# VH-VL binders against StAR-related lipid transfer protein 5 (STARD5), part 4

Target 1, 213 residues: StAR-related lipid transfer protein 5 (STARD5), of Bos taurus (Bovine) (a1a4m6)
Amino acid sequence: MDLATAAQVSEAVAEKMLQYRRDKSGWKICREGNGVSVSWRPSVEFPGNLYKGEGIVNGTPEQVWDCVKPLAGTLRAQWDENVNSFEIIESLTDTLLFSRTTTPSAVMKLISPRDFVDLILVRTYEDGTISSNAANVEHPSCPPNPAYVRGFNHPCGCFCEPLPGEPNKTSLVTFFQTDLSGYLPQSVVDSFFPRSMAGFYANLEKAVKKFFG

## First folded at step 3 (VH-VL; framework fv_tocilizumab)

Design a40 (from a03 with heavy chain Y54W)
Fold by ESMFold2-Fast, scan of step 3:
Structure a40 (fold): chain C 213 residues (1-213), chain A 119 residues (1-119), chain B 107 residues (1-107)
Amino acid sequence: as target 1 above (213 residues)
Amino acid sequence: QVQLQESGPGLVRPSQTLSLTCTVSGYSISSGYSWSWVRQPPGRGLEWIGYIYWSGSTTYNPSLKSRVTMLRDTSKNQFSLRLSSVTAADTAVYYCARLEVLTVYFDYWGQGSLVTVSS
Amino acid sequence: DIQMTQSPSSLSASVGDRVTITCRASQDISSYLNWYQQKPGKAPKLLIYAASSLQSGVPSRFSGSGSGTDFTFTISSLQPEDIATYYCQQSYSTPYTFGQGTKVEIK
């Protein structure tokens, strides 16, 4: 994919992420506790759901970003149980790259290992918010691999938002919109994301303490 | 229902600027997508000219880039093509089209406007 | 620029026949390949996107397959209204480019 096409794709993904963050309608809470809320609504991108996680994490926006950024060579794969690895396929700019992510088997091996090929854009906003913005793409260097079931992320990512007056706290808003592919029972899919997102926030809180506390 | 409709002069003299407008109904051009121009010389194939993304950024075919300008008028829900220094080789049916940006395809097209370049 | 070559340039078939058109890209474009139908005097109409995805409202007799450099477009049972020129188009890299077209006629 050339820079012009990739820049347009990533800009569109970033705009959808801003729409998800600003649109308060249609969200149905599916889990809450310990200051974390997970909600969902039907996706307009594919036959599935868009999930939203919200919570306050005890760490600066930069510390939280260092733990959650979905990039190779970072802390994320070390603590996130839903991820095995990130690799950079190709960097177009300092903030725009093609990445491949692998995930472990899940739900007593009912969900086989997946890989995902995504275009990722990192944005920093004037208020100090740091955002990841990702969606599936194809790359000639990463065709389907028989060791993995190829999954597809529809617009997804996060916002690490500073809290005015509380520099050691971050509001983390996360969006997951994933087609796991294969022929998985819908009940397995519907239960997987709410629990994995709640677990994500709990594990992230521990990771920030481990790496920066 | 989304509809695109081209308008502008059907005859342009050599060396002048070809100017076309696409009027969009059923969708706001400032709400998404890229808005594109594609041309087809009589009896030949299709050539992509360029697009303007809903935010205003543009990408042009390198073969035409020095002569092409695309603009949007969000208050009228229109986008336009200007092609300078035209020659007989620019005689073609000009289509406006909407480009879906995540999967990258043209889903809605105008009916086309024939522009003849002659003295 | 990525060159797109279609085969054949034209064909004639009978109603009910299976029609196959091929498209070859000069480099690997993954699945960033679209197919359009153009009837005389009309604008192109999207039939297939992302190599194999059927556009909503398009009859199921149209299908696409392939990835990388080699792609096929199939009409499983040709109908009279399918008389048209068909174009492939790569959307992997700008400038986006089209094949030269395949004219489909009914005997």
Scores: ipSAE 0.728, ipTM 0.888, lowest interface PAE 1.5, mean pLDDT 93

Design a42 (from a02 with heavy chain S34Y)
Fold by ESMFold2-Fast, scan of step 3:
Structure a42 (fold): chain C 213 residues (1-213), chain A 119 residues (1-119), chain B 107 residues (1-107)
Amino acid sequence: as target 1 above (213 residues)
Amino acid sequence: QVQLQESGPGLVRPSQTLSLTCTVSGYSISSGYYWSWVRQPPGRGLEWIGYIYYSGSTTYNPSLKSRVTMLRDTSKNQFSLRLSSVTAADTAVYYCARLEVYTVYFDYWGQGSLVTVSS
Amino acid sequence: DIQMTQSPSSLSASVGDRVTITCRASQDISSYLNWYQQKPGKAPKLLIYAASSLQSGVPSRFSGSGSGTDFTFTISSLQPEDIATYYCQQSYSTPYTFGQGTKVEIK
């Protein structure tokens, strides 16, 4: 994919992410606790669900971004139990890149290891919000690997938003929209994402304290 | 229903500027998508000219980039093509088309406008 | 620029026949390939996108396959209304480029 085509695709994904963040309708709460809310709605992108996580994290936007950014060589893989590795396939710009993510087996090995090939755009907004915006793509350097089931992320990512008057706190909004592929029971899929997202926030809180507190 | 319709002069003199407008109905050009021009010389295949995003940013085919300008008029729901310094090689049917940005395909096309470059 | 080569340039077949058209890219384009149908005097119409995805409203007799550099477009049972020129188009890199077209006629 060339820079112009990748920029086009990534801008469309980023706009979709802004639409998800702005649209407050249609969300159904599936988990609440410890200051974190997880909600879902049917996806218009694929036959599955779009999940939204919302919570306040005790850390600056910079510290929280350093922990959550889905990039190789960062803190994310060190603490996130849902991720095994990140690999940069190709960097088109400082903020636009192709990445491969691998995930471990999950739910008593009912979900076998997956890999994901994504185009990722990092954006910084005027209010200081830092956002990751990702969606699946094909890349010739990342053919199918028999050790993994290829999964597909539909528009997904996060917003690390500063809180006015509270510089040591961050509002973190995350969107998961993942086709795990393969043959999985519906009940396993439906229970996995709410639990995984709630755990993500709990583990993130601990990670920010470990690395910066 | 989304519809695209080209309009503009069907005859242009060599060295002059070819100017075409695409009028879109059923969808606001400021709401998304990349709005594109594709041409087809008589008896030949299709050639992509370029696109304009709803924000106004443009990407042009390198072979035509020095001669091409695309603009949008969101109040009229139109986008336009200007091709300068035309020659007989620019004689073609010109189509406007909507480019789906995520999967990258042309889903709606105008009916086409024949532009002949002749003295 | 990525060059797209179609084969054959033209073909003649009978109603009910299986028609196959191939398209080759000069470099790996993964699955970023679309197929369009163009009838005389009309604009192109999208049939297949992402190498194998059927556009809504398009009859199931049309299909696409392939990845990388080699792609195939198939009409499983040719109908009279399928007489047209068919074009492949790569969407991997700008400038987006088309094959030279395959003219499908009936005997």
Scores: ipSAE 0.307, ipTM 0.757, lowest interface PAE 4.6, mean pLDDT 90

Design a43 (from a01 with heavy chain S34H)
Fold by ESMFold2-Fast, scan of step 3:
Structure a43 (fold): chain C 213 residues (1-213), chain A 119 residues (1-119), chain B 107 residues (1-107)
Amino acid sequence: as target 1 above (213 residues)
Amino acid sequence: QVQLQESGPGLVRPSQTLSLTCTVSGYSISSGYHWSWVRQPPGRGLEWIGYIYYSGSTTYNPSLKSRVTMLRDTSKNQFSLRLSSVTAADTAVYYCARLEVFTVYFDYWGQGSLVTVSS
Amino acid sequence: DIQMTQSPSSLSASVGDRVTITCRASQDISSYLNWYQQKPGKAPKLLIYAASSLQSGVPSRFSGSGSGTDFTFTISSLQPEDIATYYCQQSYSTPYTFGQGTKVEIK
């Protein structure tokens, strides 16, 4: 995929993420408490669900971004129990890259390890919001690996939004739209994301305090 | 305050390329917002053409996508519209406008430039 | 594409009258609907965004309501300077689409 095509695809993903962020319709709350909500709606991208997480995190947008950005060599893999590793396959620009993510086994080993190959665009908006915008792609350097079940991220990412008047707080909105692939019971799939997303926010709050005070 | 101003030829021949430039003052086009073109045929309603993201990438109305190109010149704080293979149906007032990205509304508009497609 | 159906196409009312214009979207657009005023020979001017939020500097006689597919724009007490065409616009997804416009005249 050349730079022009990758830029075109990634900007389309970023626009879709903005649409998810704005869209208030059809969301069903599946978990809430402690200032965090997780909601879902049926995906139009694949036969599964689009999940949205929302919460206020005590940290600046830059601090929160440093904890959540889905990039190699970052803090995310150190605290996020749902991720084993991030690897940069190829950097097209300083904000546009191909990445491979691996995940551990989950749910009493009912979900075996997955890998994901994504095109990721990092955006900074006029109001200071920092976002990741990602979707699955094929890359010649990363064919399916028999040690992992290849999963597919449909448009996904996050928004680390500043709060006016509250410089040490961030509104974090996350979107997950993941095809785990393989032959999993639907009940396992349906319960996995709400639990993992609620846990994500709790663990993130602790991580920001640990790394930034 | 923010101001947008269209400029370009007011008369274009059929089959040629319509070219318009929007000059922005009071805000850097590379610092945020999506920069957009909207047209209005005489006596008719509004049609969104497309926008260029503050990063330089574009989204076009599918009805016009094969004929539209938008570019930006950050050194002059301008963005432009090129519409190829024009016909009389492309006769319209062309507006440039700024699009707010999260709530999604057009808050500042140029005054509009009438482009007539005629032989 | 999302179709916006606006009604009526035109209306005549007296100064001081309550004026109501409606828009229907062909699918659920949540609250992502804007209203614009266009006076003859001028560019459109944003009056209302996110279905019901009044743009700063716009007189309080203008209001909007609705969500999902059905939206209403109201001028509570029509003034002479309000003679214009009013357009709704969905901002839910590209391509952004406008209603056909409602021409408001004073009788």
Scores: ipSAE 0.006, ipTM 0.477, lowest interface PAE 12.6, mean pLDDT 87

Design a44 (from a01 with light chain S93G)
Fold by ESMFold2-Fast, scan of step 3:
Structure a44 (fold): chain C 213 residues (1-213), chain A 119 residues (1-119), chain B 107 residues (1-107)
Amino acid sequence: as target 1 above (213 residues)
Amino acid sequence: QVQLQESGPGLVRPSQTLSLTCTVSGYSISSGYSWSWVRQPPGRGLEWIGYIYYSGSTTYNPSLKSRVTMLRDTSKNQFSLRLSSVTAADTAVYYCARLEVFTVYFDYWGQGSLVTVSS
Amino acid sequence: DIQMTQSPSSLSASVGDRVTITCRASQDISSYLNWYQQKPGKAPKLLIYAASSLQSGVPSRFSGSGSGTDFTFTISSLQPEDIATYYCQQSYGTPYTFGQGTKVEIK
């Protein structure tokens, strides 16, 4: 993909992410506890669900972003049980890049390892919010690999939002919209994401304390 | 149902500016997609000219970029093409088309407007 | 620019025949390739996108395959209404470029 095409795709992804963040309608709570809520609604992008996680994390927006940013060479792979690796395939700009992510097997190996090839845009907003905005793309350097089932992220990412008057706290809103492929039973998929998202927030809280506490 | 329709002069003199408008119905041009122009000289193949993204940013074919301008009029749900300094080589049927951004394909096309560049 | 070369430039076939058209890109474009049908005096019509995805409302006799640099478009059982010129188009990078077209005629 050239820069012009990639910039167009990533801008559209970022706009969908803002729409998900602003639209309060249709969300069904599927899990809540420990200050975290996970909600879902049917995806309009593919035959599956869009999941939303919301929680307040004890850390500055910069600290939280350093833990969650889905980029190679960062803290994320060190603590996140849902990720095995991030690889930069190609950087088009400082904030726009092609990435390959690998995930470990899950649910007693019923979900075999996946890999994902995504275009990722990092955006900073006027209010200090930092967001990741990602969606699947194809890249010549990363054809399907027999060791992995190729999965597909539809618009996904997060918002690390500052809280007015609370500089050591961050509102973290995450969106996951993943086609795991491989003909998995929908009930397995439907139970996997709520559990994984709740665990993500619990593990993130510990990671911020470990790396910045 | 989404429909695109080209309009503008069918005859342009050499060295003048070719100006075409595409009127869109059934979808707001400010709500998504990229809005594109593609041309076809008589009896030849297709050449992509450029697009204007629904936010207003533009990308033009490098072979034409010094002569091309695309604009949106969101109040009229229209986008336009201006091609300056035309020659006989610019004689073609001009199509407007909608470009799907994520998978990148042209899904809806106007009927085409023949523009002849002649003295 | 990415160059797209189609083969053949024209063909004649009988109703019910399997028709195959190929398209070659000058560099690896993954699966960012589309196929369009154009009938005389009409605008192009999208048939296939992302190398192999059939556009909604398009008959199932049309199919596409391939990735990288070599792509194939197939009409499994040619019908009279299929007489047209067919174009491939790469969407991997700007400028987006089209093949020169393949004219399909009934003999």
Scores: ipSAE 0.674, ipTM 0.881, lowest interface PAE 2.0, mean pLDDT 92

Design a45 (from a02 with light chain T94A)
Fold by ESMFold2-Fast, scan of step 3:
Structure a45 (fold): chain C 213 residues (1-213), chain A 119 residues (1-119), chain B 107 residues (1-107)
Amino acid sequence: as target 1 above (213 residues)
Amino acid sequence: QVQLQESGPGLVRPSQTLSLTCTVSGYSISSGYSWSWVRQPPGRGLEWIGYIYYSGSTTYNPSLKSRVTMLRDTSKNQFSLRLSSVTAADTAVYYCARLEVYTVYFDYWGQGSLVTVSS
Amino acid sequence: DIQMTQSPSSLSASVGDRVTITCRASQDISSYLNWYQQKPGKAPKLLIYAASSLQSGVPSRFSGSGSGTDFTFTISSLQPEDIATYYCQQSYSAPYTFGQGTKVEIK
């Protein structure tokens, strides 16, 4: 994929992410507690669900971004139990890159390890919001690996938003839209994401305190 | 249902500008996708000309970029092609098509408009 | 620019036959390849995208496979309505380029 094509694809993904963030309709709350809400709606991208997580994290937008950015050589893999590794396949610009993520087995080993190949765009908005915007792509350097089930992320990522008057707090909104591929019972898939997202926020609070507190 | 329809003159003189319009129904051109032109000379294969993204940015085939301009009229739900300095080699059926940019494919096509370049 | 080469340029087969068309890219394009059908006097119609994904409404006798530089399009049991020219198209990078086409005729 050349730079111009990758830029166009990533802009389309970023626009979908903004649409998800702005659209308040159709969300069903599936898990709530300790200041975190997880909601879902049917995906229009694939026969599955789009999940949204919302919560306030005690840390500056930059500190929270350093913990959540889905990039190799960062803090994310050290604390996030849903991720084994990130590797950079190719960097097109400072903010646009191809990445491979691997995940561990889950749900009593009912979900075997997955790998994901994504195009990732990092954006900073005028209000100081930092976002990741990712979607699956194929890359010649990263063909399917028999040790993993290749999964597919549809537009996904997060928004690390500053809170007016509270510089040490961040509003974190996350979107997960993942085709786990393989043959999996729908009940297993339906229970996995709400639990994983709630756990993500709880573990993130601990991580920000550990690394920056 | 999404439909695309080309319109414009079927005869253009050498050295003049070829102008075609694509009218889209069933979807707003400012809401998504890239809106493209593809041509086919008689008895030959397909050549992609370029697209205009729903935001207004354009990408043109380098072989044609010095002669191509694409515009959109969001109030009429139309996008257009202008190809300057035409020669007999530009005689072709011109198709407008919708390009899905996330997975990258042309999913809806107009019926095509034959443009003949002749004196 | 990425060059796309199709083989054969034309073929004749009988109803019910398995028809195979190949497409080769001048560089690795992963699975970013689409297949289109064009009947005489008509616009192209998308059949397969992303090398192997069947477009909604397209009969299951059409399939695609391959990755990297070598791709195959197959009609498992040729029908009379399948007489057409078939084009591959790389979607890896602009400018998007098409193969020269394969004309499929019935004997």
Scores: ipSAE 0.006, ipTM 0.510, lowest interface PAE 11.3, mean pLDDT 88

Design a46 (from a01 with heavy chain Y51S)
Fold by ESMFold2-Fast, scan of step 3:
Structure a46 (fold): chain C 213 residues (1-213), chain A 119 residues (1-119), chain B 107 residues (1-107)
Amino acid sequence: as target 1 above (213 residues)
Amino acid sequence: QVQLQESGPGLVRPSQTLSLTCTVSGYSISSGYSWSWVRQPPGRGLEWIGSIYYSGSTTYNPSLKSRVTMLRDTSKNQFSLRLSSVTAADTAVYYCARLEVFTVYFDYWGQGSLVTVSS
Amino acid sequence: DIQMTQSPSSLSASVGDRVTITCRASQDISSYLNWYQQKPGKAPKLLIYAASSLQSGVPSRFSGSGSGTDFTFTISSLQPEDIATYYCQQSYSTPYTFGQGTKVEIK
């Protein structure tokens, strides 16, 4: 994609992310515990679900962002059990890039390794919130690879929000909207994402402490 | 149902500015998509002129960019095309069209407006 | 600019025939390729997007395939209402460009 096409796509993704964050209707809580809430609703983008995670992480916004950012120097693959590798294929700007992510096998190898090719926009808002906004795209350098099942992220990412009066705490709201592809039992898919999202927050909490505590 | 309709003068003199308006119904142009102009000279193929994203940012075909301006009027739910310094080569049917931005395709088109450039 | 070349420029076929049109891009565009139908005096109509996805409301006899630089559009059983010019269009990079068109006529 050229910059003009990619900028248009990424702006539309960012707008959907803002709509997900602001729209309080239709969310069904599927998991709660340890200060984290996971909820879902049917996706309008594909035959599947949009998942929302909400939690407060003990760390500054800068520390939390360094653990989750989809940019060069990220600590993400060092702590996230769902990420085997993260590479930047091409950067169009400092905040607009193409990435390829691979995931390990999961659920006793019932879910084989996936790869994902995404366009990612990083956006900073006036209140100090930093967001990542991603969606699947195709890139000539990353055609489907027989060693992986190609998965597709529909608009997804996170909002890393400062908390007024609590500079050492960060509100992290995440959205997962993933088509894993292949033929998987629906019960496996339905149980995987809530567990994966809750685990993401627990592992992130430990990672912030390990890298910055 | 989304509908697009072109309007504007069908005859323009050489060296003048071609001006067309697209009126959209059934969808707010400020709510999403890119709003585009595509032209077709008589008996020939299609040429993308440019698009205006719902936020107001524009992208123009480099071959035309020095002569093209696109604007939106959200209060009237319209967007427009101005093409300056026209010649006989600009004689064409001009279509407005909606561009779906995630997968990048034109899904709704106006009926087209023939603009003839002659003296 | 990415150049799109269609083949053939025109064809004549009988009702019920399988019709195939090809489109070649001058560089790798992945699957960012759309197909449009244009009947005389009418605006183009989207039939296929993302190389192989059928637009809602479009008959299943229309299909698309391919990726990278070589793409194919097929009408499995030509109907009288399919008389039209068909255009491919790449949406990978601006300026978005169209093929020269393939005119489909019935014998």
Scores: ipSAE 0.787, ipTM 0.900, lowest interface PAE 1.0, mean pLDDT 93

Design a47 (from a02 with heavy chain Y51S T59N)
Fold by ESMFold2-Fast, scan of step 3:
Structure a47 (fold): chain C 213 residues (1-213), chain A 119 residues (1-119), chain B 107 residues (1-107)
Amino acid sequence: as target 1 above (213 residues)
Amino acid sequence: QVQLQESGPGLVRPSQTLSLTCTVSGYSISSGYSWSWVRQPPGRGLEWIGSIYYSGSTNYNPSLKSRVTMLRDTSKNQFSLRLSSVTAADTAVYYCARLEVYTVYFDYWGQGSLVTVSS
Amino acid sequence: DIQMTQSPSSLSASVGDRVTITCRASQDISSYLNWYQQKPGKAPKLLIYAASSLQSGVPSRFSGSGSGTDFTFTISSLQPEDIATYYCQQSYSTPYTFGQGTKVEIK
């Protein structure tokens, strides 16, 4: 994909992410506790759900971003139980790239390892918010691999937002909109994401302490 | 329903600028998509000229880039094509079309406007 | 630029026949390929996008398949209203390019 096409695709994805963040309607809370809420609504992108996680993390925006950014060679794969690896397929700019993510087996091996090929845009907004904005794409260098079930991310990512007056705290809003593909019982899928998102925030709190003290 | 309609002169003199406007109804051009021009010379195939994203950024076919300008008029819900220094080789039916940017396809097309370059 | 080559340039078939046309890209475009139908004097109409996805409102007799460099478009049971020129188009990289077209006629 050339830069011009990829830039327009990624801008459309980023705009959807801003719409998700600003739209307060239709969200149904499915988990709450420890300062974290997970809510969902039916996806308009695929026959599944869009999940939203919200929580305050004890760390600066830079520290939190360093832990959550979905990029190769970073801290994310070291602490996130839902990820095995990130690989940069091709960088179009400093903030726009094609990436391949692999995930481990999950739910007592009921969910086989997946891989995901995504176009990722990193944006910094005027208020200091840093966001990742990702969606599935096809790349000739990454055809389906027999060792993995190819999954598909519909517009997804996060917003790492500074909190005015609290420089050591970050508001983290995450959006998960994943088609795991394959033949999985719907009950397994519906229980997986709320638990994984709540666990993500708990593990992130520990990771920020571990890596940044 | 989304509809696109081309308008502009059907005859342009060699060396002059070809100007066409596309009027869009049923969708705001500032709300999404890329808005595109595609041409078809008589008896030949389709050639993409360029697209303007709803934010105003443009992408032009490199073979035409030095001669092409695309603009939006969001108050009239229109976008336009200017092609400078025309020759007989620019004689074609000109279509405006909407480009869906996530999956990348042209889903709605105008009816086409024939532009003849002749003295 | 990515070159798109269609085959055949024209064909004649009978109503009810299975019609297949092919499109070849000069480089790997994954599944970024669309198919359009153009009737005489009319604008192109999108039939298939992303190599195999049927556009809403398009009859199910139209289908697409393929990935990489080789793609096929099929009409499972040709109808009189299907007389048209069909174009493939790659959307992988700008400039977006079209095949030369395949003219489908009734015998």
Scores: ipSAE 0.491, ipTM 0.831, lowest interface PAE 3.1, mean pLDDT 92

Design a48 (from a01 with light chain Y92H)
Fold by ESMFold2-Fast, scan of step 3:
Structure a48 (fold): chain C 213 residues (1-213), chain A 119 residues (1-119), chain B 107 residues (1-107)
Amino acid sequence: as target 1 above (213 residues)
Amino acid sequence: QVQLQESGPGLVRPSQTLSLTCTVSGYSISSGYSWSWVRQPPGRGLEWIGYIYYSGSTTYNPSLKSRVTMLRDTSKNQFSLRLSSVTAADTAVYYCARLEVFTVYFDYWGQGSLVTVSS
Amino acid sequence: DIQMTQSPSSLSASVGDRVTITCRASQDISSYLNWYQQKPGKAPKLLIYAASSLQSGVPSRFSGSGSGTDFTFTISSLQPEDIATYYCQQSHSTPYTFGQGTKVEIK
């Protein structure tokens, strides 16, 4: 895509993310504990689910962002068990880029390694919230690779929100909307995301302490 | 049901400004999508002119960029095209069309308005 | 600009025939390609988007395939109402560009 097309797509993705954050209806809690809640609703983007994670992390918004931002050369791949690598395919601006993510095999190798090609927009809002806004795209430099099953992220990302009066705490809201592709038993898919999201928050808490504590 | 309809003068003199309006019904232009103009000279193919995103940002075909302006009037649910310094080469049927932004395709089109540039 | 070349420029076929039109991009556009049908005096109508996705309400006899630089549009069993000019369009990069069109006629 050129910058104009990519800017249009990324703006639309960011607007959907704000809609997900704003809309309180239709969410069903599927996992709760340790200050983290994971909820879901049927996706209108594909035949699957949109998952929402909510929790408070002990770290500033900037520290939490440094741990969660889905970018090459950052801390995320060092601690996130669901990610193997991030590659920058092409940077269009300081906040808009094409990225390729690889994931390891999962669930006793029932889920084989996936790769994802995404357009990612980073936004900072007036209240100090930092967000990632991503969705699948195709890029000529990253055709399907037979070593991986190509997966597809529908609008997804996070909001690292400051908490008034608590500068060392962050409200982290995450949205996952992933088509894993391939022929997977539906029971495996349905159990994978709630477990992975709960684990994500637990591991993130440890990572912020390790890198910034 | 979404409908688009072009309106404006069918005759424009050389060196003047071509002005067209697209009226949209069945969907608010301020609620999403990009709103586009595409033209077709008689007996020839299609040429994309540009679009205005529902927030107001615009992207124009570089070959026409110095002459093109697109505006929106959200109170009337309309968007418009102005093309300055016209010549006979600008004679065409002008279509307005809705551009789906995620997968990038034109899904709804107006019926087209023929604009002839002639003295 | 990305140039789109269609082949053939025109064709004549009989009702029930399989019709194939090709479109070539001057550079890799992945799957960012759409197909439109235009009948005389009418606006173009979207048939296929993202190279192979059938637009809702469009008959299943229409299909698309391809990626990268070479794309194919197929009508599996030509009907009288399919007489039209067909255009491919790349949506990878602005300016969005169309092929020159393929005119489909009945023998």
Scores: ipSAE 0.686, ipTM 0.879, lowest interface PAE 1.9, mean pLDDT 92

